Miniprotein binders against Ferredoxin--NADP reductase. Designs and how they scored, part 23

Target 1, 346 residues: Ferredoxin--NADP reductase, of Oenococcus oeni (q04hb6)
Amino acid sequence: MDNEIFDIAIIGAGPAGLFAQFYAGLRELKTALIEATPRIGGQITALYPEKTILDVAGFLGISGRDLVNELKLQTDLVDSKTFLNSEVTNLKKIASHFEIEINHHASFLAKSVIIASGNGSFSPRKIDVPGSSEAEQSGMLTYLLPGLSEVADKDFAVVGGGNTAVDYAVELIDHDCHVSLIHRRDNFRAMESSVTKLKNSRRTNFLTPMKITGLSPKKEKLEIELQSVPDGAVKRVSVDRLIGGFGFTASSRTINQWEEFPEQFNQGFLTNEAQMTSIAGIFAIGDASIYPGKSDLIATAFGEAPTAINQAVNYFDPDRGGPQHSTSLNKKEVFKHDRIKSRYNS
Key: E = the ipSAE of ESMFold2; O = the ipSAE of OpenDDE; V2 = 0.75 times the mean of E and O plus 0.25 times the DockQ between their complexes.

## First folded at step 14 (miniprotein)

Design h6 (from e2 with L20F; at its last look DockQ between E and O 0.84; V2 from the best seeds 0.00; counts 0 for: pae E 1.51 > 1.5)
Fold by OpenDDE base, look of step 14:
Structure h6 (fold): chain B 346 residues (1-346), chain A 81 residues (1-81)
Amino acid sequence: as target 1 above (346 residues)
Amino acid sequence: SEKVTIRFEADSPEALEKAFWEILRRALYLGGEVYFEFEGNELYIEVEGVPKEVLERIAELAEKIARELGIKVKIRIKEEK
């Protein structure tokens, strides 16, 4: 790993972390955004991607997914590095820097740390059957939806019976995919309208009541071995990709093992007016932060992010000038990617 | 390993979300691992990785939350042999 010292390491790619990354970019800071999961958006992506958020300033209403997309687009405007599938397994102070250990085998160095991990590490519940690891390594088994721009006419399988699986299936059929929905029961416990949509779709094949018993990655297709729950009959189907649509597992165990462990209250890191934790140089924002009078709102997290970034700068580079108003920023210098020109010049 | 299974049922998604966050925060604070899935008008939660006494506390919390929110809850503590 490049002996690169980051100005700021941001832990967690939820709304707070994403906005912090963007704002750090506006300050021209060398920033690493570190996310344990293969997805950005944190709790929004995990829990309510389709829900309308009404209490974010500047929006009459925005879906969780759209908000995450907009936040991502903002981060794309700045020079920043994002590291997905990177669980922070240790945080250690080394001299004047922090070492952020990832997945027990890699580490980053940073002058400061912003914890934006929300309430803990969320991971999708994995399928554990013969061949699952190989299928996951090959990308034929995922727990995330692919980019939907190129999925038309592909054959997907989704396994699960709750909102996650049903939502995935709905999204796939809306993008002209064929979906085999696998569940151990005939009854789906999901939003009725969504289930009805699937039932009425010619693009949905229900494989119920069935269990996955094995996976066999082939060159172009994933072979799924299924077993009928009532009679044990074996069936095999081939798809382009299998998506695990189970729920999520949350754990704080990894965070609790950090050598540098800031003081916590009710799973939040106690922060002061600077969003700094009990450990100098470590900040917390969003649901990872707790202080008297805090509102558990995304809007609040968006306010906390600039505070933490600015105070981080003050911590590692006190001689660096204060934040400039965004209106005074030279957009051409700050925004390295030409993509801004097209949206603001229209 | 012992686990507690909590199933909330509510017509209000907001009620389920509130129940979720309260259980999640408590369970994580107590060092548990939390599996969860939203299932229409139901929320399914499993908590494991903590002693039985802690699972019982989480169960009690779930009952309290259900009462406070006026929603239904089904709780089961299972010993996985």
Scores: ipSAE 0.457, ipTM 0.821, lowest interface PAE 0.7, mean pLDDT 87
Fold by ESMFold2, look of step 14:
Structure h6 (fold): chain B 346 residues (1-346), chain A 81 residues (1-81)
Amino acid sequence: as target 1 above (346 residues)
Amino acid sequence: SEKVTIRFEADSPEALEKAFWEILRRALYLGGEVYFEFEGNELYIEVEGVPKEVLERIAELAEKIARELGIKVKIRIKEEK
C-alpha cells in the first residue's frame, strides 16, 4: 500500500519531464516522475538515439542519447523519485489532492500534476511464446535497451530484424557485451552499415534463420529454445538477458479514461500562460501542451518546465515564495552529491 | 479483425519520419491502435481497432502523404480470420 503524498506528479520522462523533475528539485519539492516504459528519454531513446539535435541551447549539436544522458545527470543531482514501467491509468480529484492510479492497481496522491507525455507513449510489442510471461516477470526478458552502467559484462540475445533489434545489438557490442542476434530470416531490414558492423564484430553471434519457441528462466540465466525455420531443428542457448526488438504500439485509450481529463485541442491539452490546463492544479508542458503561438521544440519545453513548476507551487502553496536564482542556492542542501564540482573541475 | 497495412519506402529518413507522425496523429485521432517499425529505408505501419470505412480514410491519407513527399507506398486493407 502506498500512502505517500507528493507535491508534484510529473507524467512522462522525455526531455520536458526530466528537466521539470530537476527544476522541481531546485525548489526542494517532493516529486514523482512517472514513465510508462522501462526507461527514461521516451521517444528519443526509442527512435532517435543517434540523431543530432542542433537547436538545444548550450550545445553545438547533441545526439538524442547524449541529451537524455545529460538530463539524467541533472536529475541525479536531486533527491526525487522515478517510477518506470508505470502507466497512469486514472487521474482523480480527491479533496485538495489528485489521486494517480498506475497500472490499474497502485495509487498515490499529489498536490498537483504536470502532464509531459506528449501525444502518447510507445509500448514495445511483446514476445508471446511459452515461458515469456515468467521470463519477463524475472527481469531476464525486456523490450528496451537497458541502462548500460547496470548491465556491464552481461551476455545478451536480441530478437527481431528491423532497425530496433539491429540498433540494440550495435549499442551492446559497442559496450563490450556479447550479443546473439535472432531473426527468422538471414537478411535484416535495417541500415546496411549497422548490419555490416555486426557482421564484422567477433562479439556478434547470428542465430538466423531461427525463431524463438520457448523461454525458461533459470537461477542465473535465461534459456532460449530456438527452432530453425527451414527444417525445424531445435537449439538451446543461455544468456543473461533477452531483448525483444519488434517495434512499437501506440494508443490513446488510457488517457481518455481519466476521471480528470483536461480540455484538448488537436490531441494537445489547452494551457494558459501558467501552463495550467482547464483543470486547476493540472499543468501540461512540451508536446502535451497547446496554446496560440506554441512551437513544438525541446527548447520551448525547457522554458515551459520551470514556469509550470513555479505555478504549481503558487497553486498549492502560495505562501512559499518565488524561485531563487540557482547561483544563490546552498548546493549542499539541494544536491545529494558533489557531482557538479567533479564534472566541471577535472 | 480488419486492419490497414502501410509500407512507405524512401531514401530520406526525414521523409519517413514526417510520414510516420502524420499517419500516427490521424490514426490515433480516429481511434485506431497503431503498430509500427522502422526497417532501413522503409516504414511499416498497421492500424486496427476501427471500422473499415475509417481504415479506408487512413489509406487515402497515406496515399496523399506519399504523393506530397514524393515517396513510394504500398497499402493493403485486409480482414484477419
Scores: ipSAE 0.479, ipTM 0.851, lowest interface PAE 1.5, mean pLDDT 84
ESMFold2 (binder alone), look of step 14: mean pLDDT 82; pTM 0.803

## First folded at step 16 (miniprotein)

Design i3 (from h4 with V3I A32L E33Y V59I L64I V67L; at its last look DockQ between E and O 0.63; V2 from the best seeds 0.00; counts 0 for: pae E 2.6 > 1.5, pTM E .792 < .8)
Fold by OpenDDE base, look of step 16:
Structure i3 (fold): chain B 346 residues (1-346), chain A 94 residues (1-94)
Amino acid sequence: as target 1 above (346 residues)
Amino acid sequence: SKIKVTIRFEADSPEALEKALWEILRRALYLLYELGGEVEVYFEFEGNELYIEVEITGIPEEAIKELLERIAELAEKIARELGIKVKIRIKVEK
């Protein structure tokens, strides 16, 4: 890895981390956003991408997905590096900076660290049947929705019976996909309105009560072997992609054991008014932060992010001066993409 | 010994269920970490319910009872704090 020293390493690409990355970019800081999962958005992306968030300032309601997309678009305005599939496995202080180990094999160097890991890392509950690993490796089995821009008229299967599977199915049909919804019961334990929507859709095929017994990735299609729960009858269906919607898992293994481990209370890092943890130069924001009177809101996290960034600057470069108000920033200089500059030339 | 605890929160508000999830994960995982062993938590939203399954391995049998009691108490506390319903089931597999 290049002996590149970042000004700030942000751990976690949830809403707090994404906004911190953007704000750091506005401050022209060399920033690394480090995310354990293959996707940004944190718990929003994982748990409620389709839910309407009402309590984010400036929006008359916004879906979780749309909020993440807007946050991502903001980060695209600034020069920053994002590292996905990068679990922070160790944090060590080395002289005047931090070494952030990822996946036990690589390291970043940063002058300061902002922990934006939320309430931890959640993993989708995996399907464990013959061929599941091969299907996952081929990308034909996923546990998250694909990009929706190119899914029209594709055949999807979704497996599960709760909100996760039903919400995935709803989203897919809303994007003109065909969906085979697989569940071991005829009754879904999901939002009734969503289930009704699926029942009323010609694009939804219910494969119930059935269980998956095997997967066979082929060149262009995934063959799914199904077994009827009541009679054991075997059925095979072919789809472009299977999406697992069994909910999520959390593990105690996700508890960080870093050499530099800030003081915690209830898995949150205790922070002061500067969003600084018990370790100087390490900050925490969003659900990763705990302090008296905190409101566990995305809106609060968005307030904490600038505070942490500004205090990080004060920590590693006290002579750099205070933040400028966004209204005083030369937007043409801050925003690096020409297509965006044009929006501010009018 | 493998311990399985099932917690079901019931609420009319999805936000209340989400809060319940975060509170139980935050507090329970920490408690379990202190006691050692491996903990896997499964969760899924199921309409007006939050289903949580906690699987605990590698804990001494003597600590199982206490841990289960603490998890149950925690879940009940969270339910009270949020004004929601909770159902807890415990299965110990030897």
Scores: ipSAE 0.431, ipTM 0.789, lowest interface PAE 0.7, mean pLDDT 85
Fold by ESMFold2, look of step 16:
Structure i3 (fold): chain B 346 residues (1-346), chain A 94 residues (1-94)
Amino acid sequence: as target 1 above (346 residues)
Amino acid sequence: SKIKVTIRFEADSPEALEKALWEILRRALYLLYELGGEVEVYFEFEGNELYIEVEITGIPEEAIKELLERIAELAEKIARELGIKVKIRIKVEK
């Protein structure tokens, strides 16, 4: 990555950053999308993947997971680079470029920067028992609910005792799954109505008070070793998938360690109408930006992204010319995809 | 050297608990900006409660008392503004 020069570095892979990356690709810009966590999607994917969002233009309701999937499909159509597990640990001006430091040891250059990271990123608290790493690598242990199409009659285990675990179990039984709910205590600290629904369902098997002591992925099933908390008796069960339903961790990064740190107000970077911050060449969009009249909505961020991209181009390459309508680009790879081809070219 | 603060918000409204979560998360970066150090937040929704653990490292010892007062004031202000209950516990771990 050293000495590679990008037109735009985009910090944060939530919905705003993903759309900015796609739009920059339509402008044929060389971009780096930088995300501190192992996955794209930002807070939507971490906290509310199944929540229906009503105010994203063009969708008559869309789940957070589906929105991120659609944005991913868009970014897959353009030539761009995405760097996951990559925390921006410093940002400094080098001549006419910005040097972006990643994880305290790697760096690259960009002609401009778009800050699209909101209030940080979330990671689920993970189980750490013998075999858990292998189970996660196999895909049989996850920490978020899967897509709920075609899961009927699958055997799930869910581990945890709060709202997350109980909500996962309820959603799974609502989609005709069988669920073993594992918790170290007999009592759940969750919404009473949800716990009652699980107790009244023939699809729910309560494995409490028990703890998981080991995981063994097999060809098609995951074997779970359980230990009874009162007497230590060992029990083994076999399921299709295990979902960890614990809480989440979030870190506030040491962002004030950046050498180029734009002016903030109330944790948002102040921007002008070009989405430019107090530092020329650095822009902010989405929850990262603040200005008079700002609404912190995904819809607002989607409008901000093209503005920031086009203004970044004006900043570092004003002779490049302004944006074209996307319909004028019908020979690009984006028009070759089946969904676009069937709508536009068939 | 490591301080753990436990905050519990209780409300009949899930929306109020979500607002409290976002206020805590939004202001965690502000604490880093003002005092230096690192903040890690664990949270879990538990019935009508929001359980939050705030772990703080890298704060000078002379700043600890001020930091704890600011955290308590923040949590109580959020609870007052949203009309919800809050309980705060502090544990120093070494």
Scores: ipSAE 0.333, ipTM 0.739, lowest interface PAE 2.6, mean pLDDT 82
ESMFold2 (binder alone), look of step 16: mean pLDDT 76; pTM 0.731

Design i4 (at its last look DockQ between E and O 0.73; V2 from the best seeds 0.00; counts 0 for: pae E 2.0 > 1.5)
Fold by OpenDDE base, look of step 16:
Structure i4 (fold): chain B 346 residues (1-346), chain A 94 residues (1-94)
Amino acid sequence: as target 1 above (346 residues)
Amino acid sequence: SKIKVTIRFEADSPEALEKALWEILRRALYLVMELNGEVEVYFEFEGNELYIEVEIEGVPEEVLKEILERIAELAEKIARELGIKVKIRIKIEK
């Protein structure tokens, strides 16, 4: 990895981290956003992409997915680096910088760190059937949605009966995929509107009540062996990809054991008014932060992000000066993309 | 000995369920860690319900009962605080 020293390393690409990345970009900071998963959006993407969020300022209502998309679009306006599939396995202070170890084999250097990891890392609950490991290794079994730009007209299977599976299925059909939704019951325990949407879609095939009993990766397709719950009848279907939608797991084993580990309370990092943790130069925002009177809201996280960024600047470069109001920023200089520059040329 | 606690919250507000999840995660993880145990929490949103399975390992059998009681009490407390419903089931696997 390039011996690049970042001004700020942001850990976690949830709403807080995404907004922090954007705001850091507005301040022209060399920022690394480091995300353990292959996806941005954190808990929103994972837990409630289709739920309407009502308590985010400036929106009458916005879906979790749409909020993440809007946050991503903001980050695309600024020069920033995002590193996905990058679990922070260690945090160490080295002289005046921090070394952020990634996946036990790589490292970043940063002048400051902002922890935006939310309430920890969640892992998808895995399917355990014959061939599941092979299917996962081949990429034919995943637990996250693939890039949606390449899924059109592909045949997906989604397995599960809760919000996770239903939300995945909804997302896939909205991107012109065909979806076989597999569940051990005829009744889904998901948002009724989403289930209705799937039922009304010609792109959704319900494979219920059925269980997956085996997976067979083939050259181009994944063969799924299914068993009917009521009668034991065996069915086989072939799809491009299977997505496991059984929900998520959290483990005490996933608790970070960093050399520089800030003080915690109730799994949140204790922060002061500057969003600084017990370790100078390490900040925390969003659900990763805890302080008296905190409201556990996305809206609050959005307020904390600028505070942390500004205080980080004060920490590593006290002479850089205070934050500028966004209204005073030269948008043409700050925004990377010409398409957006054109909106401000009129 | 492995303890499995199943917690089901029911609420009309998905935000309330999310809060319930976070409170359980934070407090249950902390509680088990204090006891030098291992905890795994599985969860899934199921419409207006949140399904949680807490699996606890590495804790002495003598302490398992106490942990179960504490987790149950915690879940009930969270439910009261949020004004939501909760159902708790406990399974001890030897």
Scores: ipSAE 0.480, ipTM 0.813, lowest interface PAE 0.6, mean pLDDT 85
Fold by ESMFold2, look of step 16:
Structure i4 (fold): chain B 346 residues (1-346), chain A 94 residues (1-94)
Amino acid sequence: as target 1 above (346 residues)
Amino acid sequence: SKIKVTIRFEADSPEALEKALWEILRRALYLVMELNGEVEVYFEFEGNELYIEVEIEGVPEEVLKEILERIAELAEKIARELGIKVKIRIKIEK
């Protein structure tokens, strides 16, 4: 991060930010994609990863999770940097560059900035019991589902009683995991069909009504200390991973502290036809931008991203020339991908 | 001092609950920020319900009741516009 200067810093790794990062890579720009949460995908993966989205061009319906996976495949084709768990805590103009402060300590420079996130960040509510910090540091306690490609027969615990916890448990049993579902009450406030599916699965173990009173990471497993809510009886279980599934917190506090804070209208940053905000060199796309005729659609954001990238280049390097269509880049790494190569060489 | 407003929307449509969440985030956050307050919103989907806690601090004590009433009115307006049910509870934790 020290001494590094990016062409474009992109704030927010939802669909708009991911596509902007990919398009910037097609323009051979050096980009930083900055995401406050532990994973890409923005509100789609945080809130409704399994919801079918019908209005993304080129797909006859695609889940939020699958859309993000396709966007990740695009970003994997370009040489760019992604900074997760990285809250932008200040934005300051220094000469012809912007200084982006991360987590109140680290900073780097960019020639331009694209804001691709809303006015707040979503973070999961965390468990706070003896040993929880150590469990999280070890990676055995998380608050999001892991990659599911090779998790069969692993033992998971999920804690919570709402849709998030039950959805996590359903996803895990659908990938042949064993799941202990921990909740303070015998009754879940979740979709009845999902709870019934868990009750009918021999891979589900209900640990209710119980609460977690301590965590002890061991070399191979995480030990969970449980206490029965009615009578205080103590039980201990051992799992490979514990996932917290309580819910999410949103706050707009961080954005209000930026030294360079563009003009807003109805909680969006006002932009012109170049997607430029009231501050030259700072652009906004997706749910971060507002202008006359704006539609809050992923399709709209996908059109806004190339505009913002090309206009950012015009801002900091006007002699570089205009946009290049992807088909004019046929010798670049993107044409070497198996999926693309088979289509072009048939 | 901190105060909490608890809002619970109920709808058969998950899409309606998602819209209600975004309207609360959009309207309540800026209402409190307009008055130089700090706001945190916790939310969780629970079956066909959306549970929301709005935690407010840094707001002048003399206008606190008015702010709570305005947030409650916004939640009821959102429910009416979307044709969904709402329950609102206010708890002051001084």
Scores: ipSAE 0.435, ipTM 0.796, lowest interface PAE 2.0, mean pLDDT 82
ESMFold2 (binder alone), look of step 16: mean pLDDT 74; pTM 0.689

Design i6 (at its last look DockQ between E and O 0.43; V2 from the best seeds 0.00; counts 0 for: pae E 1.9 > 1.5)
Fold by ESMFold2, look of step 16:
Structure i6 (fold): chain B 346 residues (1-346), chain A 94 residues (1-94)
Amino acid sequence: as target 1 above (346 residues)
Amino acid sequence: SKIKVTIRFEADSPEALEKALWEILRRALYLVWELGGEVEVYFEFEGNELYIEVEIYGVPEEVLKEILERIAELAEKIARELGIKVKIRIKIEK
């Protein structure tokens, strides 16, 4: 993720963001879809998974869950990247690009930004002990799983006692890592099946009941100072990386801390007819945008997404030309999908 | 001073827990903003439970009791509307 340059960064993986990602893929743009929570679908997955939605064009009724699944199938067909558990904590304008800061430590560049986050943003809860800031700056302390293709046989520590920490540990042992799981209690408040899997693995080392009291990044390893909760005894371990697996924080002040912060009205970003905000190159769609005559509907957001994508292209690459018909935008790989190939199933 | 309210929802449906989270986020942000304060919400999914801490800042001392009562009432209302269990604990830190 670090130092990678995207055409468009899309903040929020609800229906608006998912459709924007797919449409951008049809325009052959390099995009990053950034979602603060562990899953796509946003509010529809959380609030209305079972309810039939009647006003999504092309569906004679569709459940919220099924709508998100269909949108996921679309995004899976395009060359795009999705970053879950990733809160945008700052936006900076750097020359002709935007630097997008993720979870206060990682960043990447994009030529334009689309805000599709309908409600607040999340950040992982940070560990705050002596040496934690230095450990984070060194990259040895993070709050998200790394790419897992190159981590086999590395030694990880994960701290936390809930679903996030246990799920991180399970993913790491499934990719041939060794994991020290640190928690203040011997019992975990997580899915029993996942905890059992960790207990049955020789790759898991339980460091419980213990708390982290200090971090010391060294040249190649991170030293973790632990304290036994019952008796205060000190223990030190050395790992390649420490991953914080606590929960998430949402704050009324978080979005107001961006260096590039567009003008708002009634907690929505004011946009013009191009879906552009008060900051050139930053667009807003769905519930994130507000303008005269706005209807806060999924159907409206689906129309706003192509507008924002096409106007973002006009912003950073005006010589590319205007939008083409949808048929001419498709890729050969998209036409190979089973449901698209079979007209008898429609 | 700051107020810390802890809320624990329990449900077999992850979707119901996510819905409770969004309702708390939206309604607590609005309530505290209306009273001129700031709010920070921490949440973590723990098995079949959703653990939430609501931390409130910048609110006049004379309205602290009202805010505590309204947050507790909000959490109970959300639990009733969703048909799920809730436990609420209030801790005042000075």
Scores: ipSAE 0.408, ipTM 0.787, lowest interface PAE 1.9, mean pLDDT 81
Fold by OpenDDE base, look of step 16:
Structure i6 (fold): chain B 346 residues (1-346), chain A 94 residues (1-94)
Amino acid sequence: as target 1 above (346 residues)
Amino acid sequence: SKIKVTIRFEADSPEALEKALWEILRRALYLVWELGGEVEVYFEFEGNELYIEVEIYGVPEEVLKEILERIAELAEKIARELGIKVKIRIKIEK
C-alpha cells in the first residue's frame, strides 16, 4: 500500500462513518474509510434496510437503504477513499501517527482515527450444508443482496423465515426478479405486510415446508437440493443465486484487541465533548461512542461526525482554521463531479 | 461445556426490539469476554419478535451458571426498561 499518510482514518462505513467521510471531504482532508464488510451502511444495511426512518432531520421519512444511498451520494461528491473488506485488526501509535492494521497484513497510516464501528461487526448466519462452501466461493451463494441493477429477470432463491429473508425476497421481486422462498415452515415470522406482498406476487414461489440439504454449483446455475420437512420428499431446483437470510451473528472474537485500545464502557468508547477517546488523536462517533446524556440516534451520530472531524483537525493541525459553515463553501471547488457542480451552481 | 441461551423479545415497536438487541449484545458479549469465555450470538428479527441465541464456550461450569443468571437478569431488565415482553430458555450441552 502506498506510504500515504491520511489525515483521518474512519473505521466503519455505517451512517456515522459515511457522513464523517463526507464532512472530512468538505474540509479537504485526506480520508480513508475502512470497512470490514463488503458493504457500506453498517447496521442499516444489515438490520433494517426497508424500515422507514422518521427521526432523521430533513426527511419526512426515508428507508434505511435510501438513507445509505443518499449518504453514499454525498461521499461521491468529495475526494475520498473507501476500503471495503478491510477489518481493522490492530491500531498502533507510531510517533505522531497511527498505524491501522487491516486483515492482519496490510496497514494504513493516519494522523488521526475516528471509530465509527457502531455496536460491532455482524456476520450473516451461514448455511452449512454439503456444497455450501463451493457455492459461496463461486458467488452463487451469498448472504447479501447483489447490486440490484443486474438482477432483473434472474431466478433467485432466498432461504429463511424471518425479516431478513422476507425483506430480501421483497427487494428482489421489486426489481423484477423471480424468487423461490425456502423455509422449513409454512408460516413466516416476518412483517405481515411483507409476507402478504410476497403472497400476492406472481414472482414469488414458496418452497415450504422445506429445508436445504445440499448445494451443487453448475456452470450457470446453482442446483439446490431440498427436503420436505413433513415427508422427507426430495426436490431439486435450479436458480441463478441463493441468498441466505438466517439473520446475523456477533462474536466476542470480533472484540478488537488493539495495542491502542481506548477506554470502554458497555462496549462503547468513552468520549469527551470533542468526541475524543481516552487516547489523544482517536475519536469515536455514533454507537461506538458513549458519554453522559447521549441519545442513541442516527441524528445524534450526524452531529457527532463534524465534531470529531473538526477536533481531529485541531489535534493534528491546530493552526488550520476552524470549520467553515457549508454556506460559505465554494461548491464548485469542493465538489469534483461536473454534473453535480451544475446542480449547485445556482 | 456449551451453554445456549435463547432470548425472545416481543414488542409492537421494531425500535424497541432493536434497542433490546443492542443492549443484549453490548452487555452479554462483554460479560462473557470479561470472564475469559467465548460467546457467539445469533439473532433474527421475526415480525414483532426478536430471536436471540447466545452460545457460550470456554468457561468453567461454575462461571457458566453465573453468566446465565446475569444474562437472564439483563434480558429481564432490558424488557422492563423498554416495556416489552421477554422469554428466556437455557440449554446446557455437555
Scores: ipSAE 0.485, ipTM 0.812, lowest interface PAE 0.6, mean pLDDT 85
ESMFold2 (binder alone), look of step 16: mean pLDDT 78; pTM 0.747

